# Miniprotein binders against Mucin-6 (MUC6): the designs that were tried, part 1

All scores and structures are predictions.

Target 1, 185 residues: Mucin-6 (MUC6), of Homo sapiens (Human) (q6w4x9r395to579)
Amino acid sequence: GHCSLEGGSFVTTFDARPYRFHGTCTYILLQSPQLPEDGALMAVYDKSGVSHSETSLVAVVYLSRQDKIVISQDEVVTNNGEAKWLPYKTRNITVFRQTSTHLQMATSFGLELVVQLRPIFQAYVTVGPQFRGQTRGLCGNFNGDTTDDFTTSMGIAEGTASLFVDSWRAGNCPAALERETDPCS
Structure headers, positions and changes below count from the first letter of each chain, unless a header shows other numbers.
F, E and O stand for the ipSAE by ESMFold2-Fast, ESMFold2 and OpenDDE, each averaged over both directions (binder to target, target to binder). V2 = 0.75 x the mean of E and O + 0.25 x the DockQ between their complexes.
[cut] marks letters that were taken out.
The coordinates of atoms that the task and the answers printed are left out; those that the model quotes come from them. Centres of patches stay.

## First folded at step 5 (miniprotein; from h3c with E36K T43E L46W E47L M49L A68L K72E)

Design c2
Fold by ESMFold2, look of step 28:
Structure c2 (fold): chain B 185 residues (1-185), chain A 80 residues (1-80)
Amino acid sequence: as target 1 above (185 residues)
Amino acid sequence: DEKTLEELIRKAEELLNEAKRLAKEGDPEKLEEALKLLYRAFEIAWLLLRQGNPELIKRAFELLREVLDLEEQIAELAKS
């Protein structure tokens, strides 16, 4: 299964459903019982231009009970808050520079992440077949059916990407932005 | 128990304050140390969100917001 995060906040799910959204938050990209120690993959989006509708991926985070690996657009990789030289290896995870423009996180548990650093920060998530029907988040549920890929964190299928994406927000969203009218919605 | 959880959140608050002090100094070694302290504070906050009473959960959410904010600030300072 393949999920992609491409420029302009475009996402293609494991079931090949494409969508676009506009947001400046951390979102849950993938959760699954197949990820050890309650692992999750998260995506961080921020403003990329002068318009509120211009957002892009700025970091990808793998979080579990043992690790918090952050790969950011400034090419810095941290684990548990410590900057790491590449290649960086744990028992189950290896992060390395695949090419001058790409980083890769390989794992022993069927998750692979490829991050394009330039010209545009993009990410490509690959999961093994054991994940089929067992994923949730922005990458969808990987069940072969695109009609329920917009399933929210509460288990409700939505017809719009915006409601679906908002349900998967996690972490650091500024409270002050909630007081402004959002003209792009 | 509740006394242990209360001591944990006070420890996490101390970790956050020390991380703020280190981040103000700004050199790479201090920024690395600050990130270590923030990760420890993050772990405590996450534990309390799952196991705390309502008052501790509210404090843990507030703490988590500050930890994530400072982590983002430090990542920006470390950017090449």
Scores: ipSAE 0.000, ipTM 0.104, lowest interface PAE 19.0, mean pLDDT 77
Fold by OpenDDE base, look of step 28:
Structure c2 (fold): chain B 185 residues (1-185), chain A 80 residues (1-80)
Amino acid sequence: as target 1 above (185 residues)
Amino acid sequence: DEKTLEELIRKAEELLNEAKRLAKEGDPEKLEEALKLLYRAFEIAWLLLRQGNPELIKRAFELLREVLDLEEQIAELAKS
């Protein structure tokens, strides 16, 4: 399954459901029992301009009981707040520079992350087949059905992205704005 | 739809070819333009992968590989 965060405010789920939102919060992208140590992948969005619609992805965070790995738009990689030199390796995670503009986080448990640093900070999440039907968050549930991708953290299927996205906030942040877009229509 | 996806992959290939052409010129302005085209091709390739069309997935992966290779080449050229 492939999930993408592109263009500052666009998301495509593992099931290839595209949507757009504007928010300035940290959101859960991916939770799964397949992630060790209660791991979760999160996305940090912030203001990129003056208007409410000017928001962008500024960091990706992998958080577990053992690690807090942050990849930010300034190309700094930290673990538990400490800056790390690349390539950086933990027990199950390796972060390295793939190209001059791309970083990659590789794992031993079926999660891969590619981060494009410039010109737009974007992220691409890949999970193995073992994750099928066992994911939750902004990336969806990876069950091959796009109609139920907007399932909230409470297990309620929403018809619009706003309530869905808001349900996956990691903190008390303002409500997100939504706009659905299908680039493959 | 499938027709649209095929058009997208052709577009990405065209972008890649143009990027290659520009990169050969080697001047900073052309290299920058090449990178812009390359990034667009990259985005298209990833989009194709997400759609999961079995006929296009292979081509998309190949495209991604070529994009990343060219990006590295351009980066090296930019250092000189």
Scores: ipSAE 0.017, ipTM 0.251, lowest interface PAE 6.7, mean pLDDT 87

## First folded at step 8 (miniprotein; from d4 with L65F K69R R72W)

Design d6
Fold by OpenDDE base, look of step 9:
Structure d6 (fold): chain B 185 residues (1-185), chain A 80 residues (1-80)
Amino acid sequence: as target 1 above (185 residues)
Amino acid sequence: DEKTLEELIRKAEELLNEAKRLAKEGDPEKLEEALELLEQALEIAWELLLNGDPELFREAFRLMFEVARLIWKIEKLQRE
């Protein structure tokens, strides 16, 4: 399954459902029992302009009982809040520079993350087949059905992206705004 | 260097195949042995990643996913 966060406000789920939202919060991208130590992948969005519709991804965070990895445009920060030189390696996670503009987080448990740093901060999440039907968050449930991807954290299917996205907020933040998805994006 | 890398990939695949074979037997001892082999395969995958060769990234990731999948299956069997 492949989930993408592109163009600042566009998301494509593991089931290939595209949608768009504008929010300025941290959201759960991926939660699964297949992630060790209660791991979760999160996305941090912030304002990129003066209007409410000008929002963009600014960081990706992997958090578990054992690890905290923050990938932003300028640095990789780990558990102790220090920027690390790459490659950074833990027991089952490696963060390394793939290209001049791309970082990659590789894991031993079936999660892969590619982050484009420039010119636009974008993220690409890949999960193994063992994650099928066992994922939650903005990336959807990876069950091959696009119609139920907007399932909230409470297990309720929503009809709008904004309500869906808001349900996966990791903090007390303003409500997200929904925009129509441009299929050409 | 290239030959060495190819050898590592081959070795990892051999480990995976053997692990699969052992896992199919299904007894607890064989399952544990399979897990040990998978750990070795994982180490090879790490070496491939750290090598930094872009062409090896795909192979390393493939290996990691296969290892993870097999571990998942074995753990499932162990819970039954």
Scores: ipSAE 0.014, ipTM 0.234, lowest interface PAE 8.2, mean pLDDT 87
Fold by ESMFold2, look of step 9:
Structure d6 (fold): chain B 185 residues (1-185), chain A 80 residues (1-80)
Amino acid sequence: as target 1 above (185 residues)
Amino acid sequence: DEKTLEELIRKAEELLNEAKRLAKEGDPEKLEEALELLEQALEIAWELLLNGDPELFREAFRLMFEVARLIWKIEKLQRE
């Protein structure tokens, strides 16, 4: 299964449902019992231009009871807030420079993350078949049905991306916007 | 400040513990109440994360992890 975080807050879920939002916050991308030590993958978004409605990905975070790995454009890789030289390895996770513009996080538990640093900071999440039907977050539930990929943190399927994305945010963050209202009449 | 941030951590821990208690009771009303407490704990955890301090960053991730884990368990219980 493949989930992508591209451009100005453009997301494609594991079930290939595309959506866009405009928020500046940290969001939960992926939760699953298949991730060891109650692991989760998160994404950090911030303003990307002069328009208040433009946001983009600035970091991806993997968190579990054992690992607290941050991959950001400002810092290549940190663990527990400390910068690390690549390649960086734990028992289950290896982070390395795939190319001059791409980093890869490979794991022993079926999660793969590829981060494009240039020309635009983007992320590509790949999970093995054992994750099917067992994911939650911005990447959807991976059940083969795009109509319920907008399932909130409270377990409610929503019809709009903005309500869905808002449910996965944290902190005191403004609500996400899915599209701009047409000012002409 | 360090003391006020320590109070935020303590409050989040209390919310987590009460949510765990309510989840053990298991009836739908208590599960919904537990989720409301967990949303409050999550807000505290993200506030700590957005601070940017590495020491608080680790505490924020620990709290977010615990909150997310319990939400996941409660959501599973509600599906049965």
Scores: ipSAE 0.005, ipTM 0.167, lowest interface PAE 10.5, mean pLDDT 74

## First folded at step 14 (miniprotein; from pF with M68K)

Design pJ
Fold by OpenDDE base, look of step 15:
Structure pJ (fold): chain B 185 residues (1-185), chain A 80 residues (1-80)
Amino acid sequence: as target 1 above (185 residues)
Amino acid sequence: DEKTLEELIRKAEELLNEAKRLAKEGDPEKLEEAEELLEQALEIAWELLWEGDPELFREAFQLLYEVKRLLWLIERLQRE
């Protein structure tokens, strides 16, 4: 399954359902029992302009009982809050520079992350087949059915992205907006 | 920092315990109140995960799990 966060505010789920939102919060992208140590992948969105529609992805975070890895536009931060030189390797996770503009987080447990740093900060999440039907978050449930991708953290299927996205907030943040705006914003 | 984190843990636990108490009463008003407390606890749990060191991860995740579990139960009760 492939999930993408592109264009600042576009998401395509593992089931290939595209949607857009504008929010300034940290959201859970992926939770699964297949992730060790209660791991979760999260996305940090922030305001990129003056309008509410000017929001963008600014960081991707993998968090577990063992690891905290923050990939932002400018640095990779680990458990102790220090920027690390790449490649960075833990027990099951390796973060390395794939290209001049792309970082990759490789894991031994079937999660792969590619992050484009420039010119637009974007993220691409890949999970193995063992994750089928066992994922939750903004990336959906990876069950081959796009109609139920907007399942909230409470297990309720929503018809629109707003309530769905808000349910996966990792903190107390303003409500997300579902707006159709210019892809470049 | 450590003291503040410990205080956050304590606060979250208090919120969780109170929420449990309220939820057991089962009436709609109490369930709603419990939900509000749990949302606060949830925020603290995430803060602990973000700001805490690996030594606190276990406690933070445990708290997170319990909070989410209870939220799920409350929602289930509200739908019945």
Scores: ipSAE 0.016, ipTM 0.298, lowest interface PAE 6.7, mean pLDDT 86
Fold by ESMFold2, look of step 15:
Structure pJ (fold): chain B 185 residues (1-185), chain A 80 residues (1-80)
Amino acid sequence: as target 1 above (185 residues)
Amino acid sequence: DEKTLEELIRKAEELLNEAKRLAKEGDPEKLEEAEELLEQALEIAWELLWEGDPELFREAFQLLYEVKRLLWLIERLQRE
């Protein structure tokens, strides 16, 4: 299954449903019982420099009881806050430079993350077949049906991407007054 | 710093309890106030998840999802 996070805050789910959003939080991209140690893959979005209403991906985080791996737009890879030389290995995870512009995080538990660092920071998530029907988050539920890919953290399918994405906020959000809004003018 | 993390959990629980009380009253301004408290609780849950000990990781996620559930309910009440 493949999920992509591309420029302009575009996402394509594991079931190939595309959507776009404008948000500035950290979001749960993928969570599943197939991820060890209560693991979750998260996406960090922030405002872009071209428009005040536009947002873009600035980091991807793999977070579990054991690891806090951050792959940042600044091309820095950290684990638990410490910058790491590549290739970097833990018990189940290897992060390495795939090409001059791409990093790859490979795991023993069926998750693969490829991050394009340049010219635009983008991410591509691949999960093995054991994840089918067992995912939740911005990448959808991977059940082969695009009509329920907008299933919220409450387990309720929404008709709009906005409500769906909002339900997957994990925090690291600006104050509510500063979040995406249409100022009057 | 185990004591600091336990204090954050207690504060988040207090925010959740107050938000639930305000939401039960149902007035638009009470719902807005509850939402503001829940946004604060969300950031505490994130801090616990990011800075917490491995033993608190699951509790931090439970708190995070509880906050999100209440935020969803309040948003629904505001749009009815």
Scores: ipSAE 0.644, ipTM 0.842, lowest interface PAE 1.3, mean pLDDT 84

## First folded at step 19 (miniprotein; from t2 with Q65E E69Q)

Design t3
Fold by ESMFold2, look of step 19:
Structure t3 (fold): chain B 185 residues (1-185), chain A 83 residues (1-83)
Amino acid sequence: as target 1 above (185 residues)
Amino acid sequence: SPEEIKTLKELIRKVRELLNEAKRLLKEGDPEALEKAEELLEKALEIAWELLWEGDPELFREAFELMFQIARLIWKIERLQRE
């Protein structure tokens, strides 16, 4: 399964459902029992343009009992708050520079993360088939059905991306905006 | 360190106390109760995040679950205020 976080706050879920939102928060991107040590992948969004409602991805975070890996748009990789030289390897995770503009986090547990650093900070999440039906978060539930990909953290299927996204926030943040506003109008 | 784990467990108990009081206030549902509940949840969330990032691996799952429960309740209160 493939989930993408692309410029303009566009997301495509594991079930290929595209959506866009405008929020400034840390969100649960992917959580699953298939991630060892209670692992979760999080996405951090912040303001990014002339429009006050325009937001974009600024960091991806992998959290578990053992690791707190941050990959941010400043091109620094940290684990547990300490900057790391690449390639960086733990027992089951390797982070390395794939090209001058891309980093990759490869794992032994079926998660792969590719981060495009430039020209626009973007992320591409790939999970193996063992994750089917066992994911939750902004990347959806990976059950082959796009009609319930907007299942909130309370287990309710929503019809709008903003309500779905807000339910996955992991901080005290403003609600996601329902629509983009034009600063020139 | 056993002493460090003991103090972290005391912080978890404090978070749970704040969370329980906020849940009680949420059930009351009037605007003043909702405002107070959100205030308690904001304090609890700060502590839960500190436990998640700086705590012991033994307590990670509980800290994560508390952080997420608190964030969802804050979101629920904000939805009620928008109605």
Scores: ipSAE 0.636, ipTM 0.811, lowest interface PAE 1.2, mean pLDDT 84
Fold by OpenDDE base, last read:
Structure t3 (fold): chain B 185 residues (1-185), chain A 83 residues (1-83)
Amino acid sequence: as target 1 above (185 residues)
Amino acid sequence: SPEEIKTLKELIRKVRELLNEAKRLLKEGDPEALEKAEELLEKALEIAWELLWEGDPELFREAFELMFQIARLIWKIERLQRE
């Protein structure tokens, strides 16, 4: 399964459902029992302009009992709060520079993350077949059915991206917006 | 250390207390109660995140669950305030 966060406000789920939202919060991107040590992948969005529609991905965060990794445009920070030199290696995770503009987080448990740093901060999540039907968050449930991708954290299928996304928030943030008011944002 | 673990467990207890009080206020449903509930949850959320980053690995799952539950309740309050 492939999930992408592109263009600052666009998401394509593991089931290949595209949607758009504008939010300035930390959201659960991927949670699954297939992630070891109660692991979860999160996406951090922030305001990139003056309007509510000017939002962008600014970081991805992987959190587990063993690993705490923040990948932002400028640095990779771990659980000790210090920026790490690349490649950064733990027992099951390696973060390294893939290209001049891309970082990669490789794992031993079927999760791969590619982060484009410039010109737009974007993220690409790949999970193995063992994750089918066992994922939740903004990347969807990976069950081959696009119609139920907007299943909330409460297990209810929503019809709008806004309510779906808001249900997966991990912070105190304004409500997500589905529609863009400024096409240039 | 045992002392550190004790301190962390006390923080978890504090988070749960704040969460429970917020839930009580949420049931009251009046604007003042909702505002107070939100304040409590914001404080609880801050502590929960601290626990996620700085806490013991054995407490991670509990801290995460609390964090997520708190965030959902804040969202619920915001929705109620817009209605």
Scores: ipSAE 0.691, ipTM 0.859, lowest interface PAE 0.7, mean pLDDT 91
Fold by OpenDDE base, last read:
Structure t3 (fold): chain B 185 residues (1-185), chain A 83 residues (1-83)
Amino acid sequence: as target 1 above (185 residues)
Amino acid sequence: SPEEIKTLKELIRKVRELLNEAKRLLKEGDPEALEKAEELLEKALEIAWELLWEGDPELFREAFELMFQIARLIWKIERLQRE
């Protein structure tokens, strides 16, 4: 399954459903029992301009009992708040520079993350087949059915992206909006 | 250390207390109560995040669950306020 966060406000689920939203919060991108140590992948969006529609992905966060990693445009930060030189290695996770503009988080448990740092901060999440039907969050449920990708954190299918996205917020943030994309978003 | 764990557990307790109080206020349902509930939840959320980052691995799951529950409740309040 491939989930992409592109163009600042566009998401394509594991089931290949595209949608867009504008929000300035931290959202659950991926939860799954297949992630060890109660792991979860989160996406951090922030304002990128004056307009409410000018929002963009600014960081990806992986949190688990053992690992806490923040990948932003400028640095990789661990749980102690310290920026790390790459490659950064833990027991099951390696973060390294793939190219001059791309970072990769490789794992031993079937999760791969590629982050494009420039010119636009974008993220690409890949999960193995063992994750089928066992994922939750903005990336959807990876069950081959696009019609139920907007299942909220409460297990309710929503018709709009905004409500779906808001249900997966992990912070106290403004409501997500479905608006036209500004060039800066 | 055991003492540190105790302290962290106290923080968890605090989060739960705030959450419970917020839920009580939500039942009242008036605008003032909703506002107060949101304030409590915001505080609870802050503590929960602290626990996620700085807490003991053994408390991570609980902290995460609390964080997520709190966030959902805040979202719910916001929706109620718009209706």
Scores: ipSAE 0.690, ipTM 0.859, lowest interface PAE 0.7, mean pLDDT 91
Fold by ESMFold2, last read:
Formats: C-alpha cells, structure tokens, sequence
Structure t3 (fold): chain B 185 residues (1-185), chain A 83 residues (1-83)
C-alpha cells in the first residue's frame, strides 16, 4: 500500500483517495498493530510561505517504546533528540540517504518511508500487505474501500476531509490558536 | 533510574487529575464549562507529550494512551461547540 504527503498539504491514502487540508499540528499518519513496540508514524505540519492558510509538511516522526526518530525539513535526522550521521541503523530500522535529495527509512516490519528533502519536503509511505485492513490515521484504513477512508479517531466515517484530519490531531493545534484573535506574549 | 521514574509517575498523576476535572466539566456541558475543560485538556496534552518524548520506555504505552484519549476529548469538545 502507498500513502503520500505532497506539496501544500495534499495527501493520498493507501486506498488512493486524495484530499487536502490546512493545519499546523502533529497528526497521526499511520498506526497499526503491525508496528512493533506500540509504534506510530506521525506528520508535522506548519505554515509555509506568506499565506496564512498555506501549510506544508515540516517533519515526519516515528515513535515507539524504543525509537523516537525525527526526520525534519532542515535535513537533520535525530533519534531520542540526538542528531545522527547517516546511514543510521537500529535493530530493525535503517535510515540512509538514497539520493542527494531523498532519504529513506527502511524497516524489518514492512514499513518504508521515503522523504524528499528538496525542492519541496514530501513523504511517501509504503506498507506491506500484512497491513491491509489494519491501519488508522491520515493514510486511511487500507481496506480497499475509499468510502470509509475518512474514518475518524472515534470510529465515525466522515464525508469531509477537515473533520477527519482534525480527529487525528496529536498536539496543540491551529484550531485552538485560531480562537484567539488578539495575539499576546 | 528509580528516582526519574518516580518523578515521571507523578507527572502521569497530574495528567490524570487534569483529565478527571475536564471530564466533570464535560458532564456539566454549558459553554463556559466546555471552554474550561478544553483549557485543562490542552495543559494535560502538553504534559503527556513531554512524557512521550523525554519519559521512560516503561511508561510509553500509558503516556500514549493518555495523549490519544485527551486529543479525542479536545476534538469532541470543539465539535460540540460548533453545534
């Protein structure tokens, strides 16, 4: 299955359903029992350019009991907060530079992440067939049916991308900040 | 270390206290109570993320479950406030 995070917050799910959203938050991209040690893949979005409504991917994060790997727009890879030289290898994860513009995280558990660093920070997630029907998050449920790919974190299938995306938030989000119109320090 | 884990467990207790207070406010359901509940949940969420990033692997599952529960409640409150 293939899931992509491209350009100005465009997403294509494992079931090939495309959508776009605007938000500055950390979101659960992929969660599955197939990820060891309670693993989850997350995407971090922030405002981009000069447009207030324009947002883009700035980091991808893999979290588990053992790993806290961050691949960020500034081309720094960290694990547990410490910068790492590439290639970087753990027991079941290898992060390496595939080309001058692309990094890859390969794993022994069927997850592959390819990150395009330039000209635009983008990410491409590939999962093996064992993940079919066993994924949750922004990449959808990988069940072959696009009509329920917008299943929220509460288990409700929604017809709009915005409600679906908001349900997968995992941090302080622009929606909370957008309620305050007068900035203060 | 045992002392670091003890301190982290106290942070988990704080998250649960904030969560429980927010749940009581959710049951009241008026707009002022919902706004306060969201404020408490946002604070609890910050602490839960600190536990995920800087905490111990032994506490990871509990911190993640709390983070996810808190995030779902925040989304629920925001949806109720739009209705």
Amino acid sequence: as target 1 above (185 residues)
Amino acid sequence: SPEEIKTLKELIRKVRELLNEAKRLLKEGDPEALEKAEELLEKALEIAWELLWEGDPELFREAFELMFQIARLIWKIERLQRE
Scores: ipSAE 0.565, ipTM 0.772, lowest interface PAE 1.4, mean pLDDT 83
Fold by ESMFold2, fold request of step 33:
Structure t3 (fold): chain B 185 residues (1-185), chain A 83 residues (1-83)
Amino acid sequence: as target 1 above (185 residues)
Amino acid sequence: SPEEIKTLKELIRKVRELLNEAKRLLKEGDPEALEKAEELLEKALEIAWELLWEGDPELFREAFELMFQIARLIWKIERLQRE
């Protein structure tokens, strides 16, 4: 299964459902019982540029009882707030530089994350077939049915991306006044 | 260490106190109460994230559940204020 987070806050779910949103928050991308140690993958979005009110991905975060990993455009990889040299390895996770512009987080539990650092911060999430029907979050539920990919954190299937995305907020968000595309962009 | 775990448990207790007070204010429902509830929840969320990031693995699940519960309540308040 593949989920992508691309410029302009475009998302394509594990079931290939595309959507776009404009938000400045931390969101749950992926939760699953297949992730060890209560693992969760999160995305951080913020406003992009001075000439736009649009939002873009600025970091991807993996948290579990054992691992705290942040990947941002400055390529700082932190575990418990500490910058790390690459490659970085734990028992189940390896983060390494795939190319001069891409990092990869490979795991033993079927999750793979590829992050494009430049020219625009983008992320590509791949999960093995054991995750089918076992995921929650912005990447959808991976059940082969796009009609319920917008299932909220309360288990309600929504018809719009904005209601779905807001239900997966996992952080303190700036004042909610500008969640639209800037007319002058 | 045991001392660090005790300190972290006191932070969890603080988060729960802020959360409970915010829930009472949310039930009152007037605009002033909603603004106060949001302020308390924002403080609680900051502490919950500190617990997630710098806390002990023993407390991770509880901190995560509190964080997400608090984020959901903030979202609810923001929707109520929009009307």
Scores: ipSAE 0.654, ipTM 0.834, lowest interface PAE 1.3, mean pLDDT 82
Fold by OpenDDE base, fold request of step 33:
Structure t3 (fold): chain B 185 residues (1-185), chain A 83 residues (1-83)
Amino acid sequence: as target 1 above (185 residues)
Amino acid sequence: SPEEIKTLKELIRKVRELLNEAKRLLKEGDPEALEKAEELLEKALEIAWELLWEGDPELFREAFELMFQIARLIWKIERLQRE
């Protein structure tokens, strides 16, 4: 399964359903029992301008019992609050520079993350076949059916992206909006 | 240290107390109760995140579950206020 966060406000789920939103919060991208140590992948969005539609991805976070890895738009990588030089390796995770414009987080448990640094901070999530039907969050449920991708954290299907996205907030933030994308987002 | 773990567990207890009180207020369902519930949940969420990032690995799962429950309840309150 391939999930993408592009253009500041566009998401394509593992089942290839595209949608857009404008929010300024931390959201759960991927949660699954297949992730060790109670792991979860999260996305941090912030304001990139003065309007509500000017939002962008500013960081990707992997949280578990053992690791708290943050990849930020300024190319800083931290684990448990400490800056790390690349390539950086833990027991199951390696973060390294893939190209001049891309960082990669590789794992031993079937999760791959590629982050494009320039010109727009974007993220690409890949999971192995063992994750089929066992994922939840903004990247969807990876079951081959696009019609149920907007399943909320409560297990209810929503008709709008904003309500779906809001259900996966990890913080106390403003509600997401469904507006057309501005050039700055 | 054992003392540090005890302190962290006390914080977890505090989060649970705030969460339970918020749930009671949600059952009342009136506008004033909902507002108070949000205030309690905001405080609880702050503590939960502190536990999540700075806490002991043995408490991570519990902290994460609490954080998620709190965030979900805030979302629920927002929906109720729009109806």
Scores: ipSAE 0.617, ipTM 0.838, lowest interface PAE 0.8, mean pLDDT 92
Fold by ESMFold2, last read:
Structure t3 (fold): chain B 185 residues (1-185), chain A 83 residues (1-83)
Amino acid sequence: as target 1 above (185 residues)
Amino acid sequence: SPEEIKTLKELIRKVRELLNEAKRLLKEGDPEALEKAEELLEKALEIAWELLWEGDPELFREAFELMFQIARLIWKIERLQRE
């Protein structure tokens, strides 16, 4: 399954449902029992560009009992708050520079993350078939049905991306906007 | 060390105390109570993130669950105040 986080805060879920939102927060991107040691993947969005409401992806974070890894726009990979030389390897995870513009986090548990650093910070999440029907977060539930991909953190299917995205917040943040609302931008 | 874990568990208890007080204020429901509840939850959230990032693997799951529960309650309060 593939989930993408692209340019203008566009997301495509594991079930290929596209949506867009504008928010400045850290969000739960992917949770699953298939991730070892209570692992979770998170996405960080911040203000960008020409309007006060436009936002873009600035970092992807993987957290578990053993691993704290940040891949950010400044191209520094952080584990436990320290910058790391690449390639960086733990027991189950390897982060390496795939090309001059792309980093890859490869794992032994079926998660792959590819981050485009330039020209625009973007992320591409791939999970193996064992994750089917067992994911939660902004990437959806991976059950083959796009009608319930907006399932909130409380298990309720929503009709709008904004309500769905807000339910996956991991911080105190302004409410997400499905479309940019600044009439002057 | 065992002493470090004991100290971290006391911080977890503090987060739970702030969370429980905020839940009580949420049940009262008046605007001043909701504002105070959100203030307590913001403080609790900062401590929970500190525990999550810099704490011990033994406490990771609990810290994560508290962090996420707190974030959802803050969202609930903000939604309630817009009604």
Scores: ipSAE 0.619, ipTM 0.811, lowest interface PAE 1.4, mean pLDDT 83

